# Designs tried in a protein design chat: VHH binders against p49116. Part 25

Target 1, 238 residues: p49116
Amino acid sequence: EGPLLSDTHVTFKLTMPSPMPEYLNVHYICESASRLLFLSMHWARSIPAFQALGQDCNTSLVRACWNELFTLGLAQCAQVMSLSTILAAIVNHLQNSIQEDKLSGDRIKQVMEHIWKLQEFCNSMAKLDIDGYEYAYLKAIVLFSPDHPGLTSTSQIEKFQEKAQMELQDYVQKTYSEDTYRLARILVRLPALRLMSSNITEELFFTGLIGNVSIDSIIPYILKMETAEYNGQITGAS

## First folded at step 1 (VHH)

Design nC1 (framework vhh_7n9e_1)
Fold by ESMFold2-Fast, scan of step 1:
Structure nC1 (fold): chain B 238 residues (1-238), chain A 120 residues (1-120)
Amino acid sequence: as target 1 above (238 residues)
Amino acid sequence: DVQLVESGGGLVQAGGSLRLSCAASGFTFSDYYMYWGRQAPGKGREWVSGISGSGRSTAYASSVKGRFTISRDNAKNTLYLQMNNLKPEDTALYYCAADLWSEYGRTDYWGQGTQVTVSS
């Protein structure tokens, strides 16, 4: 059969809330992050192989890997988001919080360690100059991970992951033929994604969501959204 | 039955132009990445240029960037390579290739090639 991803799956365009406020606040950060999360889930939904696995499997896969997809999206969209400015604002807030004795030192250390891991990941991806095709295949590799606990269709998921890995290999070897070690440099970056806490990602980027909803709880609803409703969310128009 | 048939090669003076064509059959042409490669006398195979199934994305080897243009006509199942400002170093057998997927792996299908000779 045909390729796992089509050219339409390479397009990943984040539209930021406008204008950017004079002072970054939790609402702007949350809105920006929510748009990226919705774009990432819409991207996953558009893959025929993903659709073929069925709704229950789709929900389980995205619940297991949303933080990895989101982090790849942060790296890919770092310039559009002015991610360095957002992270600097968060760091400044954390420094002020410890100075005013509002948060424990242990919690601040955990959050700062997460921010440093995120910055290192985004910097390594920028240094490698990862292109749109490479990002699409890396997202596919993390989406089709057969090794998450509780998955039932693991052999089919593994076949899709292997297909993503093979198509990435072929793309890199053809496009970057003079760089013998590029694929290896790209792939060794992926394990770091699993070491980053989804709970800390929620605290940093999704503080300010209305109600006491977790990303895990809203995933099934996002995946069920109609195309028009989905487009409204990622553009902020509806 | 997958077939790729190149044409358009020949003898040309340095600074001249040639347009290569590749007629593809036996697969859904618009679904697959296509590329041009070349093999110069006494050298290994070199990737020259590639194009996505839709035609929206193209890539070129540094040695040909700015001089060669890859394109495709999905309605005609045909891949093209427009070669301008040819140099003696461009002398090679030029072949087109389809990057096809099978259930258990990926296999390139290669044409027989068309000879391009650039005199100084």
Scores: ipSAE 0.000, ipTM 0.101, lowest interface PAE 21.1, mean pLDDT 82

Design nC10 (framework vhh_7n9e_1)
Fold by ESMFold2-Fast, scan of step 1:
Structure nC10 (fold): chain B 238 residues (1-238), chain A 120 residues (1-120)
Amino acid sequence: as target 1 above (238 residues)
Amino acid sequence: DVQLVESGGGLVQAGGSLRLSCAASGFTFSDYYMYWGRQAPGKGREWVSGISGSGRSTAYASSVKGRFTISRDNAKNTLYLQMNNLKPEDTALYYCAASEYGFLWDTDYWGQGTQVTVSS
């Protein structure tokens, strides 16, 4: 019934908070990350196949995969975000905190391992020169994952995932016809997304909210937002 | 005036259990990330476990994962650490701490600690 994604789903434009502060701080990093997360959820909401699954299934899918979508978004928007600069600022903060004996070395090790994995993932995507169409389909493959616990309608979700995989294959074969193994090189990158801790991602990029509201708790609210409210979160100053 | 008061420490044999409590006052408890740290004799401070203000996000040091459980009761302004299958290497002064922006970004307040001693 037509393609899973249209050309409108390839467009993924992050607008960064302005102006950039004199020094990077937790508030700027969290605002930047929140904009990317909201853009990612708005992207998912715009897919007709996603809408067809219904509100409860939509909420369950995004709750299960938001960290994977967010990480793909970080890789796709790494240049726009100056992600390497943000990660360097985080590393510098962690190193200074160790020297001032403010943070435990064991916790820092866990977080540094997460940052290393994130850097490796983003570097691998950059080296493969993943284009906008490929990112759109990779996000769709992640979104329509039938293997998360608690899901209903798993057969329909699996069919949408297979449709995403087929359309990605057709695109890659047409666009990169001389690179027979490109699709395989791209797809083997996806399992790494599930090795990344959503708790560490949340602590690094989404801390500082009143009551420390979890991403899991705001997902249903974001998915129900009116378009104008979405635009305010993506581009506006709250 | 901010206060963090730990209790529940003591002497226990290897394989035993203890439940630590931290009573918090002087700030809006539910708005703060809370964590447990420990310091063994002759060693630096070690992060043990952390919990978000809402209680929905938790994290554990690899050395305690599966044995310790962190929890909080925001109505009582109290943080807990349930410690099971204790080992001699768990012997340390255990203290609670509060951070407005999460453990990685800031640590605002520290308790004085409660001693845990695990005998072989």
Scores: ipSAE 0.016, ipTM 0.331, lowest interface PAE 6.3, mean pLDDT 84

Design nC11 (framework vhh_7n9e_1)
Fold by ESMFold2-Fast, scan of step 1:
Structure nC11 (fold): chain B 238 residues (1-238), chain A 120 residues (1-120)
Amino acid sequence: as target 1 above (238 residues)
Amino acid sequence: DVQLVESGGGLVQAGGSLRLSCAASGFTFSDYYMYWGRQAPGKGREWVSGISGSGRSTAYASSVKGRFTISRDNAKNTLYLQMNNLKPEDTALYYCAKGTDFYELPYDYWGQGTQVTVSS
């Protein structure tokens, strides 16, 4: 059997909405985030091993890990998105919300802690200078997580995760042969993704875009989309 | 549609004062947090001040605290910024912006802005 990922799975190009507004607003942020989410789900569904698990398993896996995939995507695309500028704008809004008491102090604290965790994660990935191959395998390790409740075919999922780990190890050892501890430094970053709140991510990046519909409810729809429909979502074309 | 019309800018000497106004229409003014922001040539966008719908809560950027005062007249649907002890570094295009909730950012400006130039 061939490798889990091909060179086509390393390519991860986010196309930002155009034109960029004069001032950042929720519509631009949500549209940008939605393009990244759709790109991430399209990436996952293009993996033959993922397709082989079947529709029900695919839906369950992506529902369980979309926030981890999205956060890895934010880190990978941070420069293209001007993520630091987006987060600074959100922080400025939160400071104003403290004065108005629109959100409770406890809720503002939770959201600020989430933003700080996100910034720390993205900064750690940038400091490690994670390349496109490494990001692809980290996403695959996250996607093929056998430990989520309610999964079927967990032994097959675990084998795909182990294959992703093995191929990442082979890649890092070959490409960064002089950095003996690089793989360990990369892998110890992954547990932090599980501690990020998907509810807070949804509120910050996806509010208003799909009305009252949750990310969980749109996942099966996105996974069923034809390539033409997907391209319409990521490029803004009809 | 939301309409915000800024006015009151102009040329003023360092140490002088200006009062900016923002006339709001197209929404229930008293229900929304309102902001003043500015952008100088060669600089990024800067939040200046914010005020709650009731007017009871205000916030200021550290660069303007003690010199600028934000206020509102809900009966007139008008937002104000009283600027005292103006400095050359206050030279910028000043915008007012409507906040609705957690998801409307201070940088979602609707008006053309009003130019403030402080002479050295």
Scores: ipSAE 0.000, ipTM 0.139, lowest interface PAE 12.1, mean pLDDT 81

Design nC12 (framework vhh_7n9e_1)
Fold by OpenDDE, second read of step 2:
Structure nC12 (fold): chain B 238 residues (1-238), chain A 120 residues (1-120)
Amino acid sequence: as target 1 above (238 residues)
Amino acid sequence: DVQLVESGGGLVQAGGSLRLSCAASGFTFSDYYMYWGRQAPGKGREWVSGISGSGRSTAYASSVKGRFTISRDNAKNTLYLQMNNLKPEDTALYYCATPWDSLYEGQDYWGQGTQVTVSS
């Protein structure tokens, strides 16, 4: 068996909607987020090991980890996305809802904390100066997590995760030989992903796109989409 | 109650075209992702095409890419599927649907479907 990832899996290029509006409305945010989501799914699909697990298992894996993949994608694409600006816009939109008493105090707190966690995570990744290879392997480690309930082929998933971890280790050792503890530093960031609510992420980024339908519900269909659709070929009438 | 009613199916020769419609009621149509699926005799359900609530995002199965076009009119609560260059392998019962998720039970809502038959 060859390596889990190749150089082709390192490429992760997000194309933003153009032009960027003066005011980042909900629509723009949702479109941007959807592109990232699709790109993330496309990335997963491009991995031979992922394909080997079969459609049902693939769907289950993605359902389990889409929020983590998406969040890693946000971190990786933070500059291209102007993530800080997007998050600020989201907060502004939420303020309107707050003023209208549409949200409970507890819910407001939860949402704001979630935004904070997202920002902190992305900032932490930026401080670590995570490169494209490291992101690819981290995403693979997250994708091939065997600890989600209801998964089939758990042994195989675990094997793939181990391969991802080993390849990451080899890469870091080779590329960052003078930084002895780099691997540990980047891996300890992964638990933060599990602290983030997929529901809140969905509400913040995708409400304008899918409405009351969950990302979990549409994942099987996203995974069946034509590959070309992930590369900025999102078309339709607004 | 959520209702989805498909129409526009029929018999067509290979290379022909059909336009399917799906009338939706019982929910806020524009707030939901919609998709077309199909089921051929003896085969499982197959996803064909999807469209976001706003209509700005569309996607297609590889088997229909370049031939089918999904669209929606939110003012009319209607989903469409323009099918061009039809092939015998496109013969199936076509249905429109929207995914729905609960905390524990995810399900799709779909109509009764409309039959599309493509003759060689």
Scores: ipSAE 0.014, ipTM 0.268, lowest interface PAE 8.3, mean pLDDT 87
Fold by ESMFold2-Fast, scan of step 1:
Structure nC12 (fold): chain B 238 residues (1-238), chain A 120 residues (1-120)
Amino acid sequence: as target 1 above (238 residues)
Amino acid sequence: DVQLVESGGGLVQAGGSLRLSCAASGFTFSDYYMYWGRQAPGKGREWVSGISGSGRSTAYASSVKGRFTISRDNAKNTLYLQMNNLKPEDTALYYCATPWDSLYEGQDYWGQGTQVTVSS
């Protein structure tokens, strides 16, 4: 019974061809988001505990939590992908859409509120200076959530979540020994992930990938990809 | 299931008029910008006229400005194009469209179209 995550599971490297310009570039947004999604799925699939749950349980877990994993990935990779520039460009586009009356005000309001929640989350994580080890365990806590409807093997999932929480606690206490309340400050940020709409995330980041279908529908296919195919997707080598 | 069904096309003489209709279903019609486009055989698609979800804002291509009028009835989920002073150059397949599931207007959903033929 070894640790839940190894050093290889802490490594999370998003490869981008170039930084985003200040103007809106929807292809850059969709390409960056797709690479991050594939990297996140490949990361989850590489965990031995995750593999041990079996294919049906793996698919159900990722379908339930992909938006939470993706949002954590956005926060972790915010600088690499120039997320603040992307969000500013989207906000400017939405403001122009209001002026041109091309979209309903209610729809724009919902999207703007989502962007604000996303910015607040990413800023909170940046302010805490969350490290790579902490991000890995936060992703594991989210992945091994036993409380999603329709899950099987909930006792085993809960055991893996508790193991993730214990290993995160040990790491934080050892590494940040003088910051007594650091773990508490980190953990209270997690509930906000469940308040963010997966539908709005799809509209903002995946419009070019999924058209009028859902990320939920493509997850089983992504999880079945071979390692070489994943590597092609996350590096753009194809 | 998004559906856009155009009607009202036909054969008309130069200087005549036609009114096109587009029946929309499967989405909240009043929330979406709608437009009319056209395509002549062997040519690319041309944007003709657009209208905001509320109906407050309308725009027209220079080639049709002053001759065509776009309107919508949100209670009936129907988009209209009133075409006056038709010219042979207006001969094309006319379709209605909306940027479905696209905040960026890069992806559009359009109907099968209705044929408009203007004889000289």
Scores: ipSAE 0.126, ipTM 0.458, lowest interface PAE 3.1, mean pLDDT 85

Design nC2 (framework vhh_7n9e_1)
Fold by ESMFold2-Fast, scan of step 1:
Structure nC2 (fold): chain B 238 residues (1-238), chain A 120 residues (1-120)
Amino acid sequence: as target 1 above (238 residues)
Amino acid sequence: DVQLVESGGGLVQAGGSLRLSCAASGFTFSDYYMYWGRQAPGKGREWVSGISGSGRSTAYASSVKGRFTISRDNAKNTLYLQMNNLKPEDTALYYCATGFDYLESWGDYWGQGTQVTVSS
């Protein structure tokens, strides 16, 4: 049995839309997030083990974990996205909305708590100096999660998750041999991903671009997209 | 409280060199990504260079690549920026910052800055 991931799966290059405007707007944020989402799904569908599970299982897995993959992608691409600037702009907008009584205080609180959790997650990953190989395997671990409700063929999914865990352990032990507890510090970060609401992520990052269409409804179409169309979406090529 | 104190700025002629330092306190320095940013008169803040907690990974803005070198001394809790072949366009207030810079959300993660002025 060969490795779960090849060197090509370590490469994760986000191409941002035209230079960030001086004043951030919803369309720029949503376009940037959509590119990251498409890149994340293209990454997942390129894995031979993922393809081997079949289309129905692939769709179910991505529907269950897209928020975790997206959040890991935000952490990995935080610098190229200027994520801190985007989140600061959203917080400022929410504070102004409270003052102008445009949004429910309860809803604003939920969104602010989500932003706080996201900031803490991204900060913890930056603090750990997670590299490209580690991100690739962390994404594989969350992708091949056998414990989501409603999944079938969970034994095969669990096998691929365990393989991802073993390959991550081997990599970390060889590359960071002097940091005995590094793997444990990395893995303990993963449960936090499941505490973040996919509905709030969708509202924050995708509402302005996809309107009332849910991420859940577009996942099957993205996964079936031809490679050329995929490249067009993630690079913005005409 | 996180505190960052920059030093080493000054007036130099084009083609000259300066070395900036940033003394960090109030957090575990070696755990955090650090970076240098600058703000030129009448312009917004610009990211200049960043370095991972371990010091193994560095990145540079295209405008400074090949001229500036970022480094850190984790034993001394100090971040450095070696600036060579300075140009008038490098004139700015230089700040150091830690982690993801959530200036409006997480409080004061940058210093007061050190002024660099490059004369033609």
Scores: ipSAE 0.000, ipTM 0.123, lowest interface PAE 15.8, mean pLDDT 80

Design nC3 (framework vhh_7n9e_1)
Fold by ESMFold2-Fast, scan of step 1:
Structure nC3 (fold): chain B 238 residues (1-238), chain A 120 residues (1-120)
Amino acid sequence: as target 1 above (238 residues)
Amino acid sequence: DVQLVESGGGLVQAGGSLRLSCAASGFTFSDYYMYWGRQAPGKGREWVSGISGSGRSTAYASSVKGRFTISRDNAKNTLYLQMNNLKPEDTALYYCAKESYWDLLGSDYWGQGTQVTVSS
């Protein structure tokens, strides 16, 4: 047996594209986002419990939760990415599109509301000063979610989720012993992840790289990548 | 999985009419603003007309206003462009596109289209 996650699963280091452009553009933003998505999927694939569920279950789980994993990754890597600057650039572009009557006002409102929810989530995580161990276990909790429609092996998935919850509880109680309600404050943040549209995330952060192919369609291929192929993706073969 | 397939183009005489269709799949059609763009020989891409997801709001480039009508059938996942009183200057490859937050003729278009040629 052993713990669900090891110290290697706590390490989550995003390598940003280089060189940094003088002005932020869609290609740089999408390349940065794609590296984070690939890092998140590689992280999931490295978990022995995840591997034990088998290829079909692995694909179904990641298809169900990639947006939650990606959003947790955005919060965790917000400083490395200068996420606030990226979101400001997107907002500026959307506001210019309204003035040119090129996009639906209702759709822009939906996108702006999505950005607001994302900012609120990232700010709440920053205020709580969520550490690397806490992020690793939160990602494990959302990854091993048994309640997505169409999943098989739900009893085993639930056992892994419970193990993630137990290990997070043990960590928080040991590390933050003076803050009796810290775990509760952390866990009540998770439902907000399911309210964020994966379609809006995909169009904002992946349009320049993925184009006509959905993230849902590429997930099986990413999960099957050899380590060399995966490293090529996250280190930026442009 | 987004697929957009344009049809209905052809050769027509000045003053004539054509109706273009765009069959959409791979996304919830009624949730998205849709538009038609065109590219004339030797020129850049031009936005022609757009329509909201509900169909209640439409917009047109000044060059086509009063002559073209955009519409949609959300039950059939199909976008239409009715082109009346066609002019030789309307000769172009016509593209259907789903809204993009970055570029209206963005990454969801596969470079196909339907050719419209207006003879003088």
Scores: ipSAE 0.013, ipTM 0.328, lowest interface PAE 8.3, mean pLDDT 83

Design nC4 (framework vhh_7n9e_1)
Fold by OpenDDE, second read of step 2:
Structure nC4 (fold): chain B 238 residues (1-238), chain A 122 residues (1-122)
Amino acid sequence: as target 1 above (238 residues)
Amino acid sequence: DVQLVESGGGLVQAGGSLRLSCAASGFTFSDYYMYWGRQAPGKGREWVSGISGSGRSTAYASSVKGRFTISRDNAKNTLYLQMNNLKPEDTALYYCARPSWEDLLKYGEDYWGQGTQVTVSS
């Protein structure tokens, strides 16, 4: 058996909608988020170990961890996405909703706290200066989590997760030999992902995109999509 | 299938006016943010103006603010761009576009028409 990940899995290039409007409305946010979601899922699909688990198991895994993968993607692509600007725009939209009395006080608090958690997580990852390899392995560790309910082939999933962890450890030891505790610092960030509500994430980033349809319900379709070419241009135009 | 057809372009002298139209079909027009973009020869795509599905919210590039007005008639599935006080720098192929999130099976490609040429002479 070869390594779990290859150099091809380290590349994670998000292409933003083009041209970028001066005004970041909810539609632009949703489009950007969708692209990230697709990229994340297609990334998972490109892993041979993931493919080996079969379609049903694959779907179940992604359903269980899409929010975590998405959040890691946000952190990794924060600069390209101008995430701080996007989040500010989201807050602005929420303020409008507040003024219109569309949300309860408790819900507003929950949503604002979620936004805060997202920002803090991304900031923490930036401070750690996580590189592409580390992100790839962190995503793999999250993806191949055997502790989600309802999964099949849990033994195999666990093996893949262990393999991801070992490869990450080897990489960190080799690349950051002077920082003995880097691995630990990185891994202790993962629990923060599970504190985040997938429902709130969906509301913030995907409302208006899918209407009353859930991300959970569309995951099988996304996984069946053809792999997109991620370049700076959406169309073949110059 | 989503279709966008632009019209209304042409040759105009500096200081003149044009009104562009975009006929939309194949989707629920009123549900979508729409925008105008333009591309001059040798230049990249430029966002010009955007409008919310309801038409209540509009935005403009700084270069056209105060001169251009975006509007829509949802009953006619038509997007408009009124261009006043045109300048030679406004010369470009103008296109209308819709973000593509309706079809979740297609990776985030926007829909746009073939465009309409606007040429402003000095």
Scores: ipSAE 0.000, ipTM 0.242, lowest interface PAE 11.7, mean pLDDT 87
Fold by ESMFold2-Fast, scan of step 1:
Structure nC4 (fold): chain B 238 residues (1-238), chain A 122 residues (1-122)
Amino acid sequence: as target 1 above (238 residues)
Amino acid sequence: DVQLVESGGGLVQAGGSLRLSCAASGFTFSDYYMYWGRQAPGKGREWVSGISGSGRSTAYASSVKGRFTISRDNAKNTLYLQMNNLKPEDTALYYCARPSWEDLLKYGEDYWGQGTQVTVSS
């Protein structure tokens, strides 16, 4: 059947809004995050195995895992985004809000815990020096998760996840042959992605983009638009 | 040129209800967390309730939880506070506020409206 992913799926190039503002603001953060989310969904749509599952299954999978894909994208693009600077600015703003009694302590605690978990995840990936091939396979493992509620075709999804795991193992063993435990160190990082709240991710990164609609509600639209645009370009259909 | 204009305050008896509105202009309203604060005579400003830009996340001060409901209409650039089961201790000047979200690296004051007076008689 050939490999699940090709060299084209390793390329993950985030184009940041330009020019960069003198001071970080919510508009710049939301635009940057939106570009990353769109890049992540376009990446998923480019996988032949994903396309083979059909539109309804594709929508259900991305709705279930967009926060995990987005968080992996934040880790992968952390340097390009200056993510540490963005998170430090948010933390500083939240600490000032506590001192001025502007936000509830419970809300600030939830957001601070989320930021801490995100920083810990990104730092662990950076320390492991995760490469582009490893990120591509980790995103595929997350995307092809058969255990989300309400999914159909779970056997086929599980098969694609297993294929992603096998190809990651083959890559790591070949490329990092002297580091026997590298794969284990990478894989134990994945469960943390499911502990991060998608609602808090939306508030931190997507406050301005979607207005009165959720990320969940726009996913079917974006997936269909990207597919139609792609098909128009490669088949000559309008 | 950020403007926040509150309305809907008035005199009500204990147990009554009021709905406050805040008309926002001069910025992209949906990009900002917004909140309601209040200031009683001789006391400092108290945070009452907040809402995320999307409207999906809300928070309330313990003193108002279960009685007040914050909401927003991003198409109309309007923030609302529905106040039920009002108590004499809710008597205060209520104001709409936008945090300094735009310049996260700058320390500074929030943008405040002029406020709308709420008076609850016993």
Scores: ipSAE 0.000, ipTM 0.145, lowest interface PAE 13.5, mean pLDDT 81

Design nC5 (framework vhh_7n9e_1)
Fold by ESMFold2-Fast, scan of step 1:
Structure nC5 (fold): chain B 238 residues (1-238), chain A 120 residues (1-120)
Amino acid sequence: as target 1 above (238 residues)
Amino acid sequence: DVQLVESGGGLVQAGGSLRLSCAASGFTFSDYYMYWGRQAPGKGREWVSGISGSGRSTAYASSVKGRFTISRDNAKNTLYLQMNNLKPEDTALYYCAAGYLDFEKSPDYWGQGTQVTVSS
């Protein structure tokens, strides 16, 4: 009956690893990405509607959409992360690999196309000046996607997605009342998230992760973590 | 402590197939990007194919794309290269290598190699 998201679900604060290295390296990039991933999963787990679906459904939903949530998080936290600097460092490394003939041109092209798509997505969100409430609802729309294969409780998931869409519409109409087309401009950006390869995202941002297991395989573990453990991962504090 | 042991090479006719294996030990296999490289007689090493630690990402040199398939079995600590439609130009000593990142220029570890000879 109540709203799907509260003001507490709008708060999305990424704390970057410290100290920042003089030169960007795999460990710094992967630690930064890991913190964003943990923050995203903690955000999802804090939603009462998400909790109500049960553990198995929660795991299936996050496995299906983690790349979309992560990409929205990259866009939202692009300034805090200095994402443009991270992507420039990756591009420089790829250009050096071309010169030394270490990787196929096809592979380098695929990775460069992924980086371009990511940059264009983040740029489009920045140009739209997407606010914290809008990001929260876009993440909820992505999270409560009933159309992934193998899902149970699809009717309940669809109801939560519709609720997210209705609450986003209400917020945008109230806050940006003079811009009658804002919601349409925002929503048309979402399909691009599904065109970005989760495999390439994993390779670029998570190869330095301890244990180097697939994101898919660690999701059930992350979702079961106590709140204190989440806080430790997303802040690096204590 | 790190060991990479290649096997499966041999003499094969043009158009034939071979499956190479690399048995890895002494490190957490699933944490490492794995490569196949080759060295033809009198030439330098050439990168052939690579696979991420999880197996989700693969890459191939243009000369072998569509003919070779890289795979891994993390439960068995084994890397594979399925080679189809072999050409005389594929004749080389094939090496297994391990590195941390897909874009690592210098792999941490290299095996001794397994010889592949393709006759006309």
Scores: ipSAE 0.000, ipTM 0.146, lowest interface PAE 13.1, mean pLDDT 82

